# VH-VL binders against Coenzyme F420H(2) oxidase (fprA): the designs that were tried, part 20

Target 1, 148 residues: Coenzyme F420H(2) oxidase (fprA), of Methanobrevibacter arboriphilus (b1a7s3r263to410)
Amino acid sequence: VTIVYDTMHYSTQKMAHEIAEGIMAEGYDVEMFFLHEDERSEIVKSILDSKAIAIGAPTINDEPYPSIGDLMYYLKGLRFERTGIKRKAVTFGSMGGKGGTPASLGKDLGEYGFDVVDTCEVYYVPDEEENKACFKLGQKLVEEAKKI
Below, E stands for the ipSAE of ESMFold2; O stands for the ipSAE of ESMFold2 at other seeds; V2 stands for 0.75 times the mean of E and O plus 0.25 times the DockQ between their complexes.

## First folded at step 10 (VH-VL; framework fv_ponezumab)

Design k5 (from Q6f with heavy chain S104Y; at its last look DockQ between E and O 0.79; V2 from the best seeds 0.00; counts 0 for: pae O 2.9 > 2)
Fold by ESMFold2, look of step 10:
Structure k5 (fold): chain C 148 residues (1-148), chain A 118 residues (1-118), chain B 112 residues (1-112)
Amino acid sequence: as target 1 above (148 residues)
Amino acid sequence: QVQLVQSGAEVKKPGASVKVSCKASGYTFTHYYIHWVRQAPGQGLEWMGRINPSSGSTKYAPRLQDRVTMTRDTSTSTVYMELSSLRSEDTAVYYCARFGYYGYFDYWGQGTTVTVSS
Amino acid sequence: DVVMTQSPLSLPVTLGQPASISCKSSQSLVYSDGNTYLNWFQQRPGQSPRRLIYKVSNLDSGVPDRFSGSGSGTDFTLKISRVEAEDVGVYYCMQGTHRPYTFGQGTRLEIK
């Protein structure tokens, strides 16, 4: 499973880690990518080799994160909707205001041919319950991916 | 409790190579990038590069790119930094550091002294 | 690369008096998320660097509240309200906004 996030902020990175722990608890390996540190080509290769992905970004000024938009545009161009396989996906992120980035990313991924099984958004910093929800989200993603 | 434990001091001749290890414990190894920073005697800190332990992907400082190699072993939670074609200017303390939240190095190894002398 | 310039490079201070260290960057350190990733490290004699302050003004766990950070954009300051003997060492600013990460030259704080 491939997890991609773009923020240096604690909240979205913490969520990515909790989702990864949920996946690992089910016995699967995770490749983690921080968009600012890793090359897009490596990230896309990992996604192409995966049946399940998790994409996370915070909302900045109630707008989608610009850097994640470049990745999303690239994924659209690969035309996943033309395959007979609907890869599973999850979106996540944190917000300080209105929010809505996980839902927007999920809608776009659905249009690109992914089966978006859930989204997760937290206000500011995930609390204990929200951390548990992210862990369970990782487990759910694996459970859904096994059905392919 | 997060710990980064490095291998011991090395004395090398010019032209040789050195390989320093950094063993991580107290956290999920693949969640955090590991960076290497060195400090020559009486000098400041110089960033050398980093590795993504989950994928093995690396990036190096341009000044060192020809001579540095970083690897990891996920089964032992260990990263390695190898510096080749050593020169006297490479005499330094070498640190591994974990890339934490907020784009910062939150935990540092104890340092490994590498001395290059003829 | 982003150049981080500290001043002064040497800072002798009388015990119990305040100290102030300046750090200037060659580029804005404001990241695309609106945050500023300017960090301060302390290196005591014979030790590894340790984190003091992250994101301009946030004290790391276990850092005494006599330390504070301020600034924005390209100009930043580390302050010690009352210098103690244990504060002797070298202080570095570091930017985490741009790749590669870069450090200031260091400011050596000594008790005079």
Scores: ipSAE 0.472, ipTM 0.792, lowest interface PAE 2.4, mean pLDDT 85
Fold by ESMFold2 at other seeds, look of step 10:
Structure k5 (fold): chain C 148 residues (1-148), chain A 118 residues (1-118), chain B 112 residues (1-112)
Amino acid sequence: as target 1 above (148 residues)
Amino acid sequence: QVQLVQSGAEVKKPGASVKVSCKASGYTFTHYYIHWVRQAPGQGLEWMGRINPSSGSTKYAPRLQDRVTMTRDTSTSTVYMELSSLRSEDTAVYYCARFGYYGYFDYWGQGTTVTVSS
Amino acid sequence: DVVMTQSPLSLPVTLGQPASISCKSSQSLVYSDGNTYLNWFQQRPGQSPRRLIYKVSNLDSGVPDRFSGSGSGTDFTLKISRVEAEDVGVYYCMQGTHRPYTFGQGTRLEIK
């Protein structure tokens, strides 16, 4: 499973870690990518080799970070709907205002050929219940991926 | 308790290679990038590169990219840095450091002294 | 590469007096997310570097409040309101906005 996130906010990084822990608790390996540290080509290769992905970003000025937009546009061009496999996906992120980034990313991924299983959005910093929800989200992603 | 424990000091001759290890404990190894920073005697700090332990992906400082290789072993939670074609100016203390938030290192190894002399 | 220039490079101070270290970058350190990734590290004699300040002005856990950071854009300052004996060491600024990440030359703080 491939987790890609873009943030220097503790919140989205923490969510990515909790989702990864949930996936690993089900016995599966995770490749985790931080967009500002990893090359796009390596991220895309990992996604192509995966049956499940998790994509997360916070907002800046109520909009997704530009680097996530670049990745989304690149994924659109790969035409995943033509691969014959309906990869599972989740989206996540933190907000400080109106939010909506996870839902928007999920909508885009659905158009690109992914089966978006769920989303998770938290206000500012995830509390303990929200951390548990992210852990369960990782478990759910694996459960759905097994149905492929 | 987060710890980064590095391998011991090494003495090398010019033209040789050195491989320094950094073993992580107290956290999920694959969640955090590991960076390498070196410090020549009486000099400042120089960023060498980093590795993503979950994927094995690496990125190196341009000055060193032809000579440095970083690898990891997830089964032992260990990162390795290898520097080849050693020169006298490579004499330094080499540190591994965990990248917690973008732009800063929250935990550092104890350092490994590499001496390159003829 | 972004050049980080510290001044002074050597800073002898009298115990109990303030100290100030300047760090200038050759490019703006404001990242696309609006944050400025300028950090300060302390390296005591014979030890690994220690994180003091991240994102210009945020004190790391366990750092005494006599340390403070300020600045914006390309000009940054680390201040110690009252230097104590334990503050002897070398101080580095570091930028994490642009690759490769780069450090200042270091400022050696000594008690005179």
Scores: ipSAE 0.403, ipTM 0.780, lowest interface PAE 2.9, mean pLDDT 84
ESMFold2 (binder alone), look of step 10: mean pLDDT 92; pTM 0.899

Design k6 (from g6 with heavy chain Y101W; at its last look DockQ between E and O 0.91; V2 from the best seeds 0.00; counts 0 for: pae E 2.6 > 2)
Fold by ESMFold2, look of step 10:
Structure k6 (fold): chain C 148 residues (1-148), chain A 118 residues (1-118), chain B 112 residues (1-112)
Amino acid sequence: as target 1 above (148 residues)
Amino acid sequence: QVQLVQSGAEVKKPGASVKVSCKASGYTFTHYYIHWVRQAPGQGLEWMGRINPSSGSTRYAPRLQDRVTMTRDTSTSTVYMELSSLRSEDTAVYYCARMGWYGSFDYWGQGTTVTVSS
Amino acid sequence: DVVMTQSPLSLPVTLGQPASISCKSSQSLVYSDGNTYLNWFQQRPGQSPRRLIYKVSNLDSGVPDRFSGSGSGTDFTLKISRVEAEDVGVYYCMQGTHRPYTFGQGTRLEIK
């Protein structure tokens, strides 16, 4: 399973870690990528080799981080809808105002050929219950991926 | 308790290679990037590069890119940094550091002194 | 690469007096999320560096409140309101906004 996130602050990274822990609790390995640090080619390679992905970014000024937009544009061009695998996906992120980045990313991924099974968005910093929800989201992603 | 424990001091001749280990404990190893920073005697800190432990992907400082290699072993939670074609200017203390929140290093190893002499 | 320039490079100070260290970057350190990822580290003699401050002004856990950080854009300052003997060491600024990460040259703080 491939997790991709872009954030410099605590909230979205913490969500990514909790999702990863949920996936690992189900016995699966996770490759995690921070868009600010990792090369796009390695991220896309990991996505192509995975049955399930999680993509996250916070919302700033009611817009997602620019680097997530670049990745999404690239994924659109790869025409995942033509593959024989209906990869599972979740989206996640934190917000300070209106939010909506996870839902927007999910809609785009659905159009690109992914089966988006859930989204998760939190206000500012995830609380204990929200951390548990992210953990469970990771477990759900694995359960859905097994149906492929 | 997060710990980064590095291998012991080394003395090398010019032209040799050195491989320094950094064993992580107290957290999920694959969740955090490990960076390497060195410090020549009486000098400041120089960033050398980093590794993503979950994927093994690396990025190196351009000045060192042709001589540095970083690897990891997820089964032992250990990162390695190898520097080849050693020169006397490579004499330094080498630190591993974990990239934590906010793009900053929240935990550092104890340092490994590498001396390149004669 | 982003150049980080510290001044002064050597800072002798009398116990109990304030100290101030400047750090300037060659580019804005404001990230696309509106935050500024400027960090300060302390390295006591014979020890590994220790993070003091992240995001310009936030004190790390266990850092005494006599330390403070300020600044914006490209100009940043670390202050110690009242220097104590344990503060001897070298102080580095570091930017985490741009790749590669870069450090200032360091400021050696010594007690006169």
Scores: ipSAE 0.514, ipTM 0.834, lowest interface PAE 2.6, mean pLDDT 86
Fold by ESMFold2 at other seeds, look of step 10:
Structure k6 (fold): chain C 148 residues (1-148), chain A 118 residues (1-118), chain B 112 residues (1-112)
Amino acid sequence: as target 1 above (148 residues)
Amino acid sequence: QVQLVQSGAEVKKPGASVKVSCKASGYTFTHYYIHWVRQAPGQGLEWMGRINPSSGSTRYAPRLQDRVTMTRDTSTSTVYMELSSLRSEDTAVYYCARMGWYGSFDYWGQGTTVTVSS
Amino acid sequence: DVVMTQSPLSLPVTLGQPASISCKSSQSLVYSDGNTYLNWFQQRPGQSPRRLIYKVSNLDSGVPDRFSGSGSGTDFTLKISRVEAEDVGVYYCMQGTHRPYTFGQGTRLEIK
């Protein structure tokens, strides 16, 4: 399973870690990619080799981070609906205002050929209940991916 | 508690290679990038490169790219930095550091002294 | 690469007096999210570096409040309001906004 996130902040990274823990608890490996650090070609290769992805970004000024938008534009161009596999996806993120980034990313991924099975959004920093929800999100993603 | 424990000091001849280990504990190894930074005697810090432990992907400083290799072993939570074709200028303390939040290194290994002397 | 320039490079200070270290970057350190990823590290004699300050002015856990950071854009300052004996060491600024990450050359603080 491939997890991609963009943030230099604690919150979205913590969510990505909790999702990864949920996936690993089910006995599956995860590759994690921070958009600031990793090359897009490595990320896309990992996504193409995966049946499931998780994509996350915080909302800044009520808009998604620009770099996640660049990745999403690239994924649109790859036409994943033509690969014969409807990959499973989840989206996640933190917000400091209106929010809505996970839902927007999910809509876009659906248009790109992914089956978006859930989302998770938290205000500012995830509390313990929200950490558990992210963990469960990782488990759910694996459970859904096993169906394909 | 987060710890990064590095292998012991090395004395090498010019032209040899050195492989320094960095064992991580107290956190999920694959969640954080590990960077390598070196410090020549009496000098400042020089970034060498980093590894993504979840994927094994690496990025190296251009000046070192042809001589440095970074690897990891997820079963032992250990990263390795190997520097080949050693020169006297490579004499330094080599640190591993975990990239934490806010684009910064939050935990550092104790350092490994590598001395290159003929 | 972003060049980080510290001054002074050597800073003798009287115990109990303030100290100030300047760090200038060759490029703006403001990231696309509006934050500035300028960090300060302390390296005591014989020890590895430790983080003091992240995001210009935020003290890391366990760092005494006599340390403070300020600045914006390309000009940054680390201040110690009252230098104590344990503050002896080398101080580095580091930028985390641009790749590769780069350090200042260091400022050696010592007690006069």
Scores: ipSAE 0.510, ipTM 0.831, lowest interface PAE 2.4, mean pLDDT 86
ESMFold2 (binder alone), look of step 10: mean pLDDT 93; pTM 0.923

## First folded at step 11 (VH-VL; framework fv_ponezumab)

Design m1 (from R5 with light chain R59L F99R; at its last look DockQ between E and O 0.89; V2 from the best seeds 0.00; counts 0 for: pae E 3.6 > 2)
Fold by ESMFold2 at other seeds, look of step 11:
Structure m1 (fold): chain C 148 residues (1-148), chain A 117 residues (1-117), chain B 112 residues (1-112)
Amino acid sequence: as target 1 above (148 residues)
Amino acid sequence: QVQLVQSGAEVKKPGASVKVSCKASGYTFTHYYIHWVRQAPGQGLEWMGRINPSSGSTKYAPRLQDRVTMTRDTSTSTVYMELSSLRSEDTAVYYCARYYGSGFDYWGQGTTVTVSS
Amino acid sequence: DVVMTQSPLSLPVTLGQPASISCKSSQSLVYSDGNTYLNWFQQRPGQSPRRLIYKVSNLDSGVPDRFSGSGSGTDFTLKISRVEAEDVGVYYCMQGTHRPYTFGQGTRLEIK
């Protein structure tokens, strides 16, 4: 499973870690990528080799961060919808305003050929209950991916 | 408590290689990048590269990339940095550091590598 | 490589007085995500570096609030509002926006 994220105040990174813990609790390996640190080509290679992905970003002025947008444009060009197999996906993120980045990313991923099984968004920093929800999101992603 | 514990000091001759270990504890090893930074005697800090322990992916400083190799062992939560073709200017203290929140929040104790004839 | 230039390189200060360290980068440190990856570290004699400030102005946990960071673009400042004896050491700025990551030369803070 491949997790890709960007973050504004560590909140999205915290969510990514909890999702990863949920996936690992189900016995699966996670490759985790921070967009600031990793090259797009390595991230895309991991996604191509994965049955399930999690993509997260915070919202800037009620829009996704530019770096996640660049990845999404790249994924659009790969035309995953033509593979005949819908990889499973979740989206997640933190917000400081209106929000909506996880839903927007999910809609785009659906158009690119992914089966988006859930979306999770938190205000600023995830609380304890929201951390548990992210953990369960990771478990759900694995359970859905097993159906492929 | 987060800890990064490095292997002991090394003395090497020019042309040899050195492999420094960095054992992580107190957190989920695969969640955080590990970077290596060195400090020559009386000098400032130089970034050497980093490893993504979840994927094993590495990036190295361009001036070192032909001589440095970073690896990890997830079963022991340990990162390794190997520097080959050692030169006298490679004499330094070598640090591993955990990347979190835009920078290095925890550092190893440092490993002194001395390269002399 | 992005050159990080600190000033002064040596900073003797009387206890209880303010201190200010400048850090200038040869390129803008604003990354495409809107963040400015400028960090400050303190290295006490014989110790590993310790992070004080990340992303220009955010204090790391356990760092006294007498430390502050400011700046934008290419010009950055670390301030200590009231120097204490424990502040002795070398202070480094670091940029994490461009590869390779680079550090300033260091500023040695010492008590007069």
Scores: ipSAE 0.389, ipTM 0.801, lowest interface PAE 3.4, mean pLDDT 86
Fold by ESMFold2, look of step 11:
Structure m1 (fold): chain C 148 residues (1-148), chain A 117 residues (1-117), chain B 112 residues (1-112)
Amino acid sequence: as target 1 above (148 residues)
Amino acid sequence: QVQLVQSGAEVKKPGASVKVSCKASGYTFTHYYIHWVRQAPGQGLEWMGRINPSSGSTKYAPRLQDRVTMTRDTSTSTVYMELSSLRSEDTAVYYCARYYGSGFDYWGQGTTVTVSS
Amino acid sequence: DVVMTQSPLSLPVTLGQPASISCKSSQSLVYSDGNTYLNWFQQRPGQSPRRLIYKVSNLDSGVPDRFSGSGSGTDFTLKISRVEAEDVGVYYCMQGTHRPYTFGQGTRLEIK
């Protein structure tokens, strides 16, 4: 499973870590990528080799940051429906206002050929219940990916 | 408690290689990037590169790229930095550091590498 | 490479008095994600560096609130409101926006 995230604060990183812990609790390996540090081509290779992905970014003025947008444009151009696998996906993020980035990313991924099984958005910093929800989201992603 | 424990001091001759280890504990190893930074005696800090422990992906400082290799072993939660073709100017303390919150939140104790005839 | 220039390079301070360290970058440190990856580290004598501040103004856990960071773009400042004896050491700014990551030359803080 491939987790890709971008962040302004610790919040999206915390969510990514909890999702990863949920996946690992089910016995599966996770490759994690932070867009500031990792090459887009490496991320795409990992996605192509995976049955399931999680993509996260914080919401600013109801729009994702440019770096996550660049990845999304790259994914659009690849036409994942042609790979013969309908990969499972979740989206996640934190917000300081209206939100909506996880839903927007999920809609885009659906158009790109992914089966988006859920989204998760928290206000500012996830609390303990929200951390548990992220953990369960990771477990749900694995559960759905096993159906492939 | 988060710890990064590095291998012991090394004395090397010019032209040799050195491989420094950095063992992580107290957290999920694959969640955090590890960077390497060195400090020549009485001088400032120089970034050498970093490794993503989940994927093994690396990026190196351009001036060191021909001589540095970073690897990791997820089963032992350990990263390695190898510097080849050693020169006297490579004499330094070598640090590993964990990347979190857009900076290095935990550092290893440092490994002194001395290159002399 | 992005050049990080600190001033002063040597900073003698009387205990209990404020201290201020400037860090200037040769390029903007605002990354495409909107973050400014400017960090401050302290290195006490004989020890590993310790993170004080990340992303310009965020205090790391366990760092006393007498430390603060500010600035934008290319100009940044670390302040200590009241210097204590344990604050002696070398202070570095670092940029993580551009590769390779680069550090300032260091500012040695010493008690008069």
Scores: ipSAE 0.386, ipTM 0.794, lowest interface PAE 3.6, mean pLDDT 85
ESMFold2 (binder alone), look of step 11: mean pLDDT 94; pTM 0.935

Design m2 (from Q6f with heavy chain G100Y; at its last look DockQ between E and O 0.70; V2 from the best seeds 0.00; counts 0 for: pae O 3.1 > 2)
Fold by ESMFold2 at other seeds, look of step 11:
Structure m2 (fold): chain C 148 residues (1-148), chain A 118 residues (1-118), chain B 112 residues (1-112)
Amino acid sequence: as target 1 above (148 residues)
Amino acid sequence: QVQLVQSGAEVKKPGASVKVSCKASGYTFTHYYIHWVRQAPGQGLEWMGRINPSSGSTKYAPRLQDRVTMTRDTSTSTVYMELSSLRSEDTAVYYCARFYYYGSFDYWGQGTTVTVSS
Amino acid sequence: DVVMTQSPLSLPVTLGQPASISCKSSQSLVYSDGNTYLNWFQQRPGQSPRRLIYKVSNLDSGVPDRFSGSGSGTDFTLKISRVEAEDVGVYYCMQGTHRPYTFGQGTRLEIK
């Protein structure tokens, strides 16, 4: 399972970590990528090798973080609907105002050929219940991916 | 408590190789990148490269790319840095450091002195 | 590679007096996300480096508030309002905006 994220604050990174813990609790490996540290080619290779992905970004000025937009545009051009498998996906993110990034990313991924099974968005920093929700989201992603 | 514990000092001859370990504890090993930075005696800090422990993916400083290899063992939460074809100018203290989002390294190992002499 | 230039390289200071260290980069350190990844590290004699400040002006946890950072673009400053004996060591700026990551050459702070 491939997790790709960007973050303005620790919050989105924390969500990525909790989703990863949920996946790992189900006995599956996770490859995690921070967009500012890893290169697009490494991320795309991991996605192509994976049946499930999680993509996260915070909302800035009511828009998705620019670096995630670049990745999403690249994924659109790869035409995943033509690969013969419909990979499972979740989206996640934190917000400091009006949100909507996880839903927007999910819509885009659906158009790119992914089966988006859920989204998760938190306000500022995830509290204990929101951390548990992210953990469960990771478990749900694996559960859905097993159906492929 | 986050801790990075490195292997002990090494003395090597020119042309040999050295492998330095860095064992992580107090956090989920695969969640954070590990970088390596070295410091020659009386000199400043030089970034050597980094490893993504979740994927094993590496990126090296171009000057060292042909001689450095970084690996990890997720079962022991340990990263390794191997430097081959050692030269006297490779004498340095080698540090592993945990990368954090705020743009650099929040925790450092204690350092491993590698001495290259004939 | 981005060159990070510190001044002064040697900074003798009287105990209790302020200290100021300049760091200049050969390129803007503003990243495409709007953040400026300029960091400051302290290395006390015989110890590993310790992060003091991240993203120009954010004080790391456990760092005394007599340390502060400022600057933008290519010009940055670390200040110590009242130097104490434990502040002796070498101070490095470091940029995390451009690859490869690069450090300044260091500023040795000493009590005179």
Scores: ipSAE 0.407, ipTM 0.795, lowest interface PAE 3.1, mean pLDDT 86
Fold by ESMFold2, look of step 11:
Structure m2 (fold): chain C 148 residues (1-148), chain A 118 residues (1-118), chain B 112 residues (1-112)
Amino acid sequence: as target 1 above (148 residues)
Amino acid sequence: QVQLVQSGAEVKKPGASVKVSCKASGYTFTHYYIHWVRQAPGQGLEWMGRINPSSGSTKYAPRLQDRVTMTRDTSTSTVYMELSSLRSEDTAVYYCARFYYYGSFDYWGQGTTVTVSS
Amino acid sequence: DVVMTQSPLSLPVTLGQPASISCKSSQSLVYSDGNTYLNWFQQRPGQSPRRLIYKVSNLDSGVPDRFSGSGSGTDFTLKISRVEAEDVGVYYCMQGTHRPYTFGQGTRLEIK
């Protein structure tokens, strides 16, 4: 079971969609969640049922997104290293300034017990080549998850 | 082109139920939430609820939660809204709308008129 | 539920004159992500609603520059710098910060 996860941002949403297309092209189901719309309990349940996750967030004026911070804090408390499964993860996002949110999220997920396979960050809105990279990122996530 | 095409107008008696369909085309169905909004004659807009097509999860307006059910069929790219125990005040135009563009509704169905009369 | 109050509810305007519609919410519309999900919709006679403005002040694609939005917190304004005949209809503000989503009562804009 594979999950793609995004945060409310049009550019980040586009990246999430391309990652999802890559996962679906490999024959896997995707559940997508938007933090503004979905309950944390539903998101966490989906993550627990999945071998792989993708977490995306934008950087807004060089400040972290509060909603993503709540989710990350909750994931920290779940102690995924104790589940006996090292779930695969990717992080992604768009930025208009400093950037670095995908790398930061990836570091945090690694500390929480995920095997972070890759990260992807684009400036502003993904172009055609960046869309292809996001698609391939989805395929790579599935490839890595099959090793579990 | 993104399109949301709804089922046709319905006339119902009080106490019956109605099921309105909304077929999506022009985009990947599971990528966007679908919301339902209704508008009684000469009145404003009322949000009814939404469905996440990828997971099937739903949220409903508290006023309607006991009577509304939303479902989806990913194979036909269609969402359904069912409203039960109909009353005359449920007479309205029912719209489906696509969500995600900066937290708002970017595409709307043409509307389905439901008339509840005895 | 968050109450959205529009003023005026009826707005007769002479062609070419400006129009201004106020929308006030009973709670702050600033969401935990720092965004303010205040939207404006136009519903022309016999049509589905159409989005004009999202997140307070951003014009949707294809919306003329004569439309503008402003405000913060609980007080918001939609302005039309020069009303044209095609602008006739009902204008709604809508908040997407709190559940359930709620709309203002609507402002009917008519040409005198």
Scores: ipSAE 0.433, ipTM 0.796, lowest interface PAE 2.6, mean pLDDT 85
ESMFold2 (binder alone), look of step 11: mean pLDDT 92; pTM 0.918

